VH-VL binders against Protein LST7 (LST7). Designs and how they scored, part 41

Target 1, 242 residues: Protein LST7 (LST7), of Saccharomyces cerevisiae (p53237)
Amino acid sequence: MSSTVISLAHFCDKHGPRIISVTQSAEKGTLGEELLVPDYPTESYCESCLLQFPEESTRSMRCFIEDVPFITTQYSSIRYQLLNSIIKRAFSEETMIYDNMPFIFFDDLRGLNLVIGFKLYDENARGNERRYCFILTVDSRSHDDSMKMLSEHWNFIIGGFDKMIAYIKNIHKSEFLGKNKTVENNLETLNNNAFIGSYLRANKSKFGRNLVSLTDDKFLFVRIHKWNSFLLHTVMNENKLP
Key: E = the ipSAE of ESMFold2; O = the ipSAE of OpenDDE; V2 = 0.75 times the mean of E and O plus 0.25 times the DockQ between their complexes.

## First folded at step 17 (VH-VL; framework fv_anetumab)

Design m3 (from k5 with light chain T31Y; at its last look DockQ between E and O 0.51; V2 from the best seeds 0.74)
Fold by OpenDDE, look of step 18:
Order: C-alpha cells, then sequence, then structure tokens
Structure m3 (fold): chain C 242 residues (1-242), chain A 119 residues (1-119), chain B 111 residues (1-111)
C-alpha cells in the first residue's frame, strides 16, 4: 500500500470539497492494477470536478519509474473515505490560504497532510473564482517520522508544488488574456481575492468548468500525473516509512 | 431577494398520499441545493435529505430513505417532498432550505408546511 | 443516530453574555469547521446566525459569535436582549451517511 499520496482537490460550487485526482504508487515490480479502478466510483461528479485526459475514454493514467507503478485516478481505490475527509478538512481550515503557503495537519487515522492552495479566476464560478489545493498525504501513525520525511524533502516537495501551481496559473492567465485583453492588469488581483460570502451573493447562473477548460491544456492532467509521480518516487525512494 | 415559499398546511389521514412544494425565487434555482428538514411538534430539527435541482441529484438521511421522495422541477423553480402513505408519526412542520453545497448551511429557509396526520 | 449535544436550556439577563455549547465527535464538530447555528422563534422558521463555526451572514447582529474547541462548538450572544429569547440549534457535517446533523436545541430565556 502506498504510504504517500498526492491529491488534487477543489471546492466545487455544487459538491463542496471534492477530489479531482489522486496519484498513488503501487508495489515495485507490479502493474498496480488494484489502483486503476476505484472501489467507490459512485460519487457524483460535475463538469468542474472532471479529471480529463486527452483520450476521452481514459479515466486513469499509469506510468512506471524504476519499475514502480504510479497511477492517477479520480478516486482512491484504497483510501477513498479518508482522503475525502482530509480534503473536506483542508478546505475548512482557517490556515487555508491560496498563495502557495503550505499548511500541515496530522492525526493518527489520516496521517500527516501537507496542503497548498491556489485560486483561478472564473466568471462562471460562484464568487468568480475556482479554488484548488494540492495535498500530500503521508499515511503514517507516527507524527515524528512523517515530519522528518517532510522536513528532509521540504524544498523539493514545496518546489514541486510551486512549479505545478505556477504552470497552471500561467497557462490559465494566457488563456484568460487571450479572451479578455482588457483585464490583463487585474488578473493576479482577481485570483488572490478573498472568498468572503460569495456563496451568498450569487445572482447569476453559473456553470462548471474543469481545469482543462480553464487552461486550454488538454494534457494538463498528464503533466500533473507525471509531476506527482516524480515527486512521490523521489520522496519514497529516499525515505521509506514503516 | 432570495426567498423560498412553501405550500400551505395539510390535514390528512393515515394511508393517504401527499406532496408538498417549495418554490425558490431571487436566485438561480438550479445552482443551489434544496434541503428538507422535519420538526415534530415540540421537537428539534431533523435533516431529511437534499436535492440539486440542476440535475436532480438527491441525498437522503438513512432515517428517511424509502420513507419519502424528494424531487424538483427546475422549470418552475420548485422542489417537492412526497409521501406515498402517510403515518400519524409524520405529523410535523416541514421546512425547505437552500444550501450552497452538498453539506453546507441552510439559508434561507421556507416558512414551513404543517402536515397533520390524524384518523 | 448521530446527534449533537446541546444544553436543554440557558438563561441570562439583559446585557449579559451567554454561551450555548454544541458537542459532537471527532467525526463531525471535532474534525471539520462546518458548524452552523440557527435561531428559531416560536412559530417561525429557523434563521441562520452562524456558519462555518464563526462566520456571520449579512444582517446578523455582531452580538452573535461562534467558536470551536475540540469537539465542542459554541455560540456566544453578547449584550443579551429580549428578542434573543428563542430556540437555538447547532448543525454540522458528519462523516456518516447522515451528511448533516442537528443538535437537540437549546431554549434561551431572557430573564
Amino acid sequence: as target 1 above (242 residues)
Amino acid sequence: QVELVQSGAEVKKPGESLKISCKGSGYPFTDYWIGWVRQAPGKGLEWMGIIYPGDSDTRYSPSFQGQVTISADKSISTAYLQWSSLKASDTAMYYCARQPYEFGWFDPWGQGTLVTVSS
Amino acid sequence: DIALTQPASVSGSPGQSITISCTGTSSDVGYYNYVSWYQQHPGKAPKLMIYEVKKRPSGVSNRFSGSKSGNTASLTISGLQAEDEADYYCSSYTDSDTLVVFGGGTKLTVL
């Protein structure tokens, strides 16, 4: 079982906190088939929740790094409930800020979780923003061991997430500016606006948009998968938690 | 102004069917959940279930699963709560309320529909 | 059935501050910041007073505030007024199939 998982989550206008993707590793020398199919595929999704790969029929992605399989799916096949609770908590935390500042929380059941949030402007979203976070989950009952691992790889992990977030924000910006040239100077400000009471002010119809649509990058989730896989492989290869 | 208006009080006998309504106005009806809450006389609030009118996604409390049906007609911005066969124990005030997301808070509330079931 | 525990009743004099507690478990109030408080006057529908533990909707008096410690959320009403006499209910998201649960309610009497 993967001791470390990376999730991408968002705050859905319909569902609240929801998983978009989870990247997990399987045992070396295996194909990781157990991770390809979620055990609980019954959760409803909307357009904004959609994990979309270039091939429309594909709902999961697998790659191998040094004979270790890495799999990205919409849901975790082994830790579905725990990850959902983690995500729900993450978005409810006061420390959840969307400027790439990481925050950490821990419990014996759900392990150590590192969260980094970011926002994207979207006029079709409630509050005119889409909220996301990356979550690194270390599935360990040992707080000290988990923290040690994070500390040892802190710059690498944070740097990785920062790069991913920066990439997403940049391509989103490019897409947005391509459509709205007059808003160039305000885009960053818009992305950093505080989400205060936006759910109470919705007077216009909104609709869902996923990250592929927002960024116009059909390979976005492939990239995220590759980044997550690389991050996981590096962290796990150097420090195996019991 | 955001408002939920519920149908009027109902007096029924055991075994009868009933459908009560909740009409939303002042906001995009399809973009918010509608929840139903029961309050028996002199008792507290009980969550029954919720529906998303945009796609009719529905969730029930286990206590009410199979006991009631929640539905919606988005064309007229109306949610429904219905019973196929009422019981005396169904006597209560029923509230609909708007939710921003699946497990979010309730705001605003309808004025309530009193259902009285007696032989 | 999952239930949140509230005191049956609390009382206070005008001008005083009172606190109503709402105690859950580590699978609801203790883990998430999705606690809401509702005020209900006799014969009236509930009104949202606090959401997400401490956030106040527009139009709600700043005399109402929310907090949480451990598995217990609290509603504090400062400067108690006669109009505050009502039933108060807490609610929370839960990890169970019951997505939302309510407390048993607290009757607030203004003396």
Scores: ipSAE 0.859, ipTM 0.928, lowest interface PAE 0.6, mean pLDDT 89
Fold by ESMFold2, look of step 18:
Structure m3 (fold): chain C 242 residues (1-242), chain A 119 residues (1-119), chain B 111 residues (1-111)
Amino acid sequence: as target 1 above (242 residues)
Amino acid sequence: QVELVQSGAEVKKPGESLKISCKGSGYPFTDYWIGWVRQAPGKGLEWMGIIYPGDSDTRYSPSFQGQVTISADKSISTAYLQWSSLKASDTAMYYCARQPYEFGWFDPWGQGTLVTVSS
Amino acid sequence: DIALTQPASVSGSPGQSITISCTGTSSDVGYYNYVSWYQQHPGKAPKLMIYEVKKRPSGVSNRFSGSKSGNTASLTISGLQAEDEADYYCSSYTDSDTLVVFGGGTKLTVL
């Protein structure tokens, strides 16, 4: 079982920082079943906070790379409280300005954390933006040892996060331009019909959207799971580093 | 203008019930938390709990759990703080305040409701 | 057990700079950056002066600034004026069920 995990988190308009997904590995040769979370309906959960696979009842995803199981869930039963603390620190950092530049922080209790934040435009969100980050956590009390491990894989991890963020931003931009043209047409129609009551134009309430909705990609979290599993496997196995 | 307007001062006896109100205006009331803060005479500020009026999600400080009820009526943009049986120690100024997320800062504040409980 | 420590009082003369401290632990002020500062004049509701350690809301004078080092957050008021005489409270996020706690308050006296 690895001391290293990758998380995707966001700053929810209602909750503040929340984990969307965490990818962990289990011991080679096992099935990693201790990391799986049972499937259950999620109709009452915050939409923007949900980890959503194509099968709506699925709450865990597992793959194997060279007999090592990698599991992605929304709730890590082993590291839940530690990761919740880490993301609240991460979104509060002065250097979290969403400029695609990574930053790191370290604490004896919560380990070394490498963070890249990004934003997506959304008129249904407070401030017209939704804020996210990917975070690599090395759960170690030794700053020097954690830094050595991270320095050996720095370019690989940063490049990997950058590629996934770029993918998400590109397909969100495509979805936004298509939907925004439709919304602009609807807004133009409403604006041209001055006799329509003000209640048709007065809907200012905001609502949550998950990344699947924002990208129109029902397999987005499967892609994130597989990509993060690949990144973790490479970091754990230095012989695989390009 | 964003504004929170609270109900007027109350003078009560121990054992009586009370429900005070906080009406929000000038912003989307259901999109923000409303927090309640107590200030006993000559004392500091104490966070009591919060409600998200959009879905009535309610959280209490452990010090106040079971001692008060926080509620909201989103149709009239109003949050409430309620006691079923007041004690003399409940004498305080009670503020409502808006919070942007469940542990965010407080802005704006209501003007306060003074509650006096004495025999 | 969850407490933020502020000095009971601080004083300064007009035109001086003063600093009010707010000390927590490595599990709140020392780790997170969710510290806020509130000014309360007698008989009035608190007013937000600083949020997220150093951010200043619109309409608050630039004489007010915030900082943090280690487990201690600080509110600094430069060019002290008579109207700054008030009680000042810090607050911070905690991991506990309390979520947010306030400091005990600091009475600022302008001499």
Scores: ipSAE 0.783, ipTM 0.894, lowest interface PAE 0.8, mean pLDDT 85
ESMFold2, look of step 17: ipSAE 0.752; ipTM 0.876
ESMFold2 (binder alone), look of step 17: mean pLDDT 91; pTM 0.938
OpenDDE, look of step 17: ipSAE 0.857; ipTM 0.929
ESMFold2 (binder alone), look of step 18: mean pLDDT 91; pTM 0.939

Design m4 (from k1 with light chain T31Y S54K; at its last look DockQ between E and O 0.60; V2 from the best seeds 0.75)
Fold by ESMFold2, look of step 17:
Structure m4 (fold): chain C 242 residues (1-242), chain A 119 residues (1-119), chain B 111 residues (1-111)
Amino acid sequence: as target 1 above (242 residues)
Amino acid sequence: QVELVQSGAEVKKPGESLKISCKGSGYPFTDYWIGWVRQAPGKGLEWMGIIYPGDSDTRYSPSFQGQVTISADKSISTAYLQWSSLKASDTAMYYCARQPYEFGHFDPWGQGTLVTVSS
Amino acid sequence: DIALTQPASVSGSPGQSITISCTGTSSDVGYYNYVSWYQQHPGKAPKLMIYEVKKRPSGVSNRFSGSKSGNTASLTISGLQAEDEADYYCSSYTDSDTLVVFGGGTKLTVL
């Protein structure tokens, strides 16, 4: 089982911090089936909290990189309780200021955690924003081993998270600009900022927005899965992480 | 102006039922939790449970599970705390308070409802 | 779950600074940053003074500040005034079905 995972979490208006997805590896040469979550009832989840793949019944994603399986689920059958604890601390940290500046924390129980937060505009959310973070968790290692691994991969992981965050922010921004470019190809789109605000406000109180709908990208979580799998594989391959 | 207004003081006998209310105004009532807190005479604060009026999602402290019922009527922006059979030990001040998420801080508080149970 | 530990009482003179402690464990106060402080005058409802360890709601004097070190959170009141005389309760998120627990309360007396 992997001692290193990458999570995506958000601060839900109803629940507070919630895990959206966790990417883990399984043992090289296996299929990683013990990490798959084939189906679960979604009735008790809010819309903004769901891990949402293009196929309605899909609850897990798997890929293989050099015979190593990488699995993304909303639940970590092995680590969900600890990850819930980790995100509750992460979103309350004073250094969580959503400016792409990473921060870390460590304790013996929950391991070393590297966090980068980001925000997306959503007038349907409290305060007109939704808050997210990506988290690398290094667990079941001594403090010294975790810090060594992190120091050797710091720029790579930070750069990887920044790149995915930038992608998400850009397609989110393009969604709103794209909706207005049919009016005219000039500053009239800027003058329609009041119209965009009115449209978004009319949808207020209707639903909690999922990242898929905020970006208009039904494959978003597939892209996150593949990118996070690549990041984990690179870290594990270069330093032979368990 | 965000405000929680509770129903008036109650004097009851053991075995009687009771339902007290907490009406919210000045904010989107269905988008915030309402928590209930007990304060026995001369004692501290004790969390009883919460409800999210938007979908009636309700959580109870283990000490109060099965002892009280928390409910809400979102059409009139009102949350309720009720007992089917009061005991003398239920004598206390009962507060409702708004919470921004399921374990969030309490702000604002209602003015409190004094419940006195004696024969 | 047991209430967070607070001293039963503290006292100070007008103009002084006083600190009220709230001690939990490494699984609540010591790990999370979801500590709140409430002021309760006799016969009145509690009022939020501090949330998330050190954040102050609008309308609360900057004489009130919060901090945390290890498993202990602290409320500090500077420039004590007679109107500060009240009961003070801390609260914290817990990893339990209780979700939020309160401390036992501290009676502040302004001498």
Scores: ipSAE 0.751, ipTM 0.882, lowest interface PAE 0.9, mean pLDDT 84
Fold by OpenDDE, look of step 17:
Structure m4 (fold): chain C 242 residues (1-242), chain A 119 residues (1-119), chain B 111 residues (1-111)
Amino acid sequence: as target 1 above (242 residues)
Amino acid sequence: QVELVQSGAEVKKPGESLKISCKGSGYPFTDYWIGWVRQAPGKGLEWMGIIYPGDSDTRYSPSFQGQVTISADKSISTAYLQWSSLKASDTAMYYCARQPYEFGHFDPWGQGTLVTVSS
Amino acid sequence: DIALTQPASVSGSPGQSITISCTGTSSDVGYYNYVSWYQQHPGKAPKLMIYEVKKRPSGVSNRFSGSKSGNTASLTISGLQAEDEADYYCSSYTDSDTLVVFGGGTKLTVL
């Protein structure tokens, strides 16, 4: 069975494309301990790259659905290098400039990938925007099988991502408006504008901010973990031939 | 205007140490990478490494790892490239250039520093 | 060593359109859209002309354009002018420990 993972990535002002979180499933009946340890402990990250759970010491989250463990970490234990390549490619595609525009690409080595991007306004970011994407990766060399799976679950998968993105945007908007009531009319315009390379324009020093800070939701990554786990579980169970 | 200004030409002997500089202006120096690129006489461009002055995060090309040291002083918006012991083969033009992210494009470039190593 | 392949030289007459190719692999040019092009006049520092395959920086003439097909990126210069005579280098991100690699350079001669 081809492994499927869901990643959240962003375009870091310092690092470029970076993984924030990866949700993976382990074998049924196990604890999935092998997924809890990052493969690249020496990898540098900044404030904007941080995966933060409510407990500061927590670096991963685990849950079980029907005896299947689901784990979210900063790094993936499954082909981490390839996953990094995938996110870099994702952000290099023009399709990523459009919010909620699904983009699919496949290669023999890196598998099938579905990408949905979104952006958030942040005055502390270069270009006043932070870019993110969810990525569904099917680790399979079979293009046909992967595409079949994707097509069969298209509405469910896309709907799931849309819901997550909408939630993030809404809470971010609420946070922003709470702090800047005078900018209410411009927020939608800013969020809907295409990224036109404005990230290169910086006249003043900018600061890293992670999604928890941007949304003022300390449970955001818990929610994302739960959503991703549910999504993965549903997709994987339905593809199991009885 | 965004500008990188490099130190002047150097003439050295083999075995001598050298430190050349690149000063940035017109932008937040701590928020962009500085890359070093070597160009031997009549040859092409070679990526050497990069540094993020904000936290001194540094990356080297494998070919230059251990051969040179890249550093930065953010207080004076300056990046450095240094050798502990120069070789004749180090004779080249050295450019610094700004990068928006870790593997981003280079813009702008410094004017270059010519290093000549001869006995 | 990872290297991008460029023609050693290209030539054209004023007013013509010329193309410079940059060929990599599926681990650099072929996979990513992080290709840049630099112009270098003799005795001068390189100048960014194109980044991310086809994006043009402010101040760069619209005569310069970039594209990519397969493992090959291309720089096209339309309406060739005498001032375009220079060396041109492509670069790309790579999946290796060498984050950025340059092509060997192309000398453009305007006849």
Scores: ipSAE 0.860, ipTM 0.930, lowest interface PAE 0.6, mean pLDDT 88
ESMFold2 (binder alone), look of step 17: mean pLDDT 92; pTM 0.943

Design m5 (from k6 with heavy chain H105W, light chain S54K; at its last look DockQ between E and O 0.59; V2 from the best seeds 0.74)
Fold by ESMFold2, look of step 17:
Structure m5 (fold): chain C 242 residues (1-242), chain A 119 residues (1-119), chain B 111 residues (1-111)
Amino acid sequence: as target 1 above (242 residues)
Amino acid sequence: QVELVQSGAEVKKPGESLKISCKGSGYRFTDYWIGWVRQAPGKGLEWMGIIYPGDSDTRYSPSFQGQVTISADKSISTAYLQWSSLKASDTAMYYCARQPYEFGWFDPWGQGTLVTVSS
Amino acid sequence: DIALTQPASVSGSPGQSITISCTGTSSDVGYYNYVSWYQQHPGKAPKLMIYEVKKRPSGVSNRFSGSKSGNTASLTISGLQAEDEADYYCSSYTDSDTLVVFGGGTKLTVL
């Protein structure tokens, strides 16, 4: 299996850092079925933490690029503990200030990690924002080899993450303005005092929201899967051993 | 202001049951974890477990699993720590504290409930 | 689980700076940035002084600062005052079912 994976994680109001999805590859010419985890119980997870595909029973997604299978699941069968450890460090790093600036960290056990954090405004979240990150993980014991690979693909990886983050932010902004514009137009037309009261009621409702809900895009995780698969495939092609 | 107020000191005999309380105010009680911390006389702090009052999700330190019951009543903003049968070794100060997520820092702390178990 | 190691005591004179250490492993202090520090006066509840290694809650004096290097976190108190005499505990997230572990505590004596 590939030593490079891409994860999406967030800082859950209840749980702290949680993985939402991980994308990884299997061997070229296989179906990658060992990475598919189709029946994962969700009753122990909150709505904001859940990987959600259009069909409710679907827990993994697969695509093929040049006969290489790419699989996205909520957790890796063999790397779940590793990735949970990585995101817990990532969200507490001083450089995680959600300013579109990537940062990296490394150790021998957890590998090299490239992180870009972003925020989405949500009045249903503690602090009125939800915090996310994309992480590229190179699960290698060699710092120099991992750093060399990262430096050779820096602009490509960062640009790829930036494009997906921009897409998510844009469709979230459109969904947010649509809902709030409708409420504001009704209240402002009828009564400004009622508008203030409605705002206070909205601020008091705290609950977890899935990225699908925040963007009103039931295919969002399919798009993330395909984009992350493309990013991984490109990195692997340019760094293939002979 | 955010405040946790605990029930008063208890003097008990071995084998007796006990339920102590921690009442939160000044914040949305259902939005934060309440953790319980033990401090035996002259000893340090020990994390016992936590509860999320919003959905009653409860986690225990392995050292305390099966030894105590943590519960909450969100309608009165109160968390509880309960023993079915006290032992002399349960003599300690017990604190509740608010945590922002399941392994977050502790702030604020309740004033503590001294539990003394002796014959 | 593995406890965090603190010196049993430290001493300093008024006006000096002192540092209290908290040593863990690569499964807690050495990897994560979830170290907190608590001050406890005798008979009183602990008070949060530092969280996430170096962050200071509102109302805590800027004489208190935190840092870490390797597997060791440090609490530094500058301009030592008599009121700083207390027990100090560190805590950290761990890769275990305990989730949060405390250090054994350090008694700070202001000479």
Scores: ipSAE 0.753, ipTM 0.882, lowest interface PAE 0.9, mean pLDDT 85
Fold by OpenDDE, look of step 17:
Structure m5 (fold): chain C 242 residues (1-242), chain A 119 residues (1-119), chain B 111 residues (1-111)
Amino acid sequence: as target 1 above (242 residues)
Amino acid sequence: QVELVQSGAEVKKPGESLKISCKGSGYRFTDYWIGWVRQAPGKGLEWMGIIYPGDSDTRYSPSFQGQVTISADKSISTAYLQWSSLKASDTAMYYCARQPYEFGWFDPWGQGTLVTVSS
Amino acid sequence: DIALTQPASVSGSPGQSITISCTGTSSDVGYYNYVSWYQQHPGKAPKLMIYEVKKRPSGVSNRFSGSKSGNTASLTISGLQAEDEADYYCSSYTDSDTLVVFGGGTKLTVL
């Protein structure tokens, strides 16, 4: 059975492309315990890379939809290295400079991947922007089957990602404007403009900042988990239909 | 202007220890990686490893793991490459270079430090 | 050790265009757009000429351009000049324990 996962990734000023969260489904009728504590390579993380839940000690989130467990963690328990490579490739693509523009790529080893990127203004980041992407990965060697699935659920999947991205952008904007009332008129322009070339030019002191901090929403990753779980469940159930 | 300045040429004997330095200026030293690259005489470039001075996070090439130590002193914007016991095969030009992220490109480069190990 | 493959040498006349190839695998050049090119004159440190396959740093001549097809990245130098005579190295991120790998280098001779 082809495994489908949804990842949130960002371009870390320190590490480059990094996973923030991975939502996975386990077998129906199980607890999905194997996904709660994934085996992953020991990698360094920074403030920007943090998956943060309301409870600081919580590193994963689990929910059940129709007896199917959905788990969100910092790392994938399955084929972590491949997922990392997918994320790295995603951010290396030229299409990532365009917000909310979906692009697809397929690899026999890494499966079919749908990527939607977005940017958030942050003066504490290189180039004054944080870059993120949602990635739907279908871990299948069948390109045709994967593409069929994507095609059949295209509007649903894209709509789902668009809603999530819109929400994140809106709350970020609200947070930003709350702190910086003088720049209200320029925020949209700043978010839409690719600060190409400014990444290396910034000599100003920068520091890491995660999405919870950027949005002032301590439940953000809970919401993302719920959205991802719903999306995965819907897509997976429909594919099982003869 | 962003610049990396390395320590001067070294002439050593086998078995001796050595520590060479790379000082960054013109940018926030703690916000960028520093990579070390070896170039043996008449040979190509070899990636050795990298360090993030902000927290001293370090990565080594497997070929150089355990052979050298990479460190940094952020208080003086300096990165180091050191050997506990030099070999003749360590004779090479050593470059430090700035990287924007963990596996990013190198820019700028230091001027290089020539290390000669001979009996 | 993982290495990228470059021709040992290339040559051209002033005003001509030359291309240097850098061939990797599907685990480096072929999969990622993290290819860089460096110019090194004798006795000098390398200089970044191209990064991320085709992007040019400030101050680098527009005569230098980069591209990629399959597992092969290419550096093209148009309007070849005498000062272009140097060694050129490609590099790429890799999925291996070696994060960054260099090519063997190409000596460019301007005739």
Scores: ipSAE 0.821, ipTM 0.902, lowest interface PAE 0.7, mean pLDDT 88
ESMFold2 (binder alone), look of step 17: mean pLDDT 92; pTM 0.940

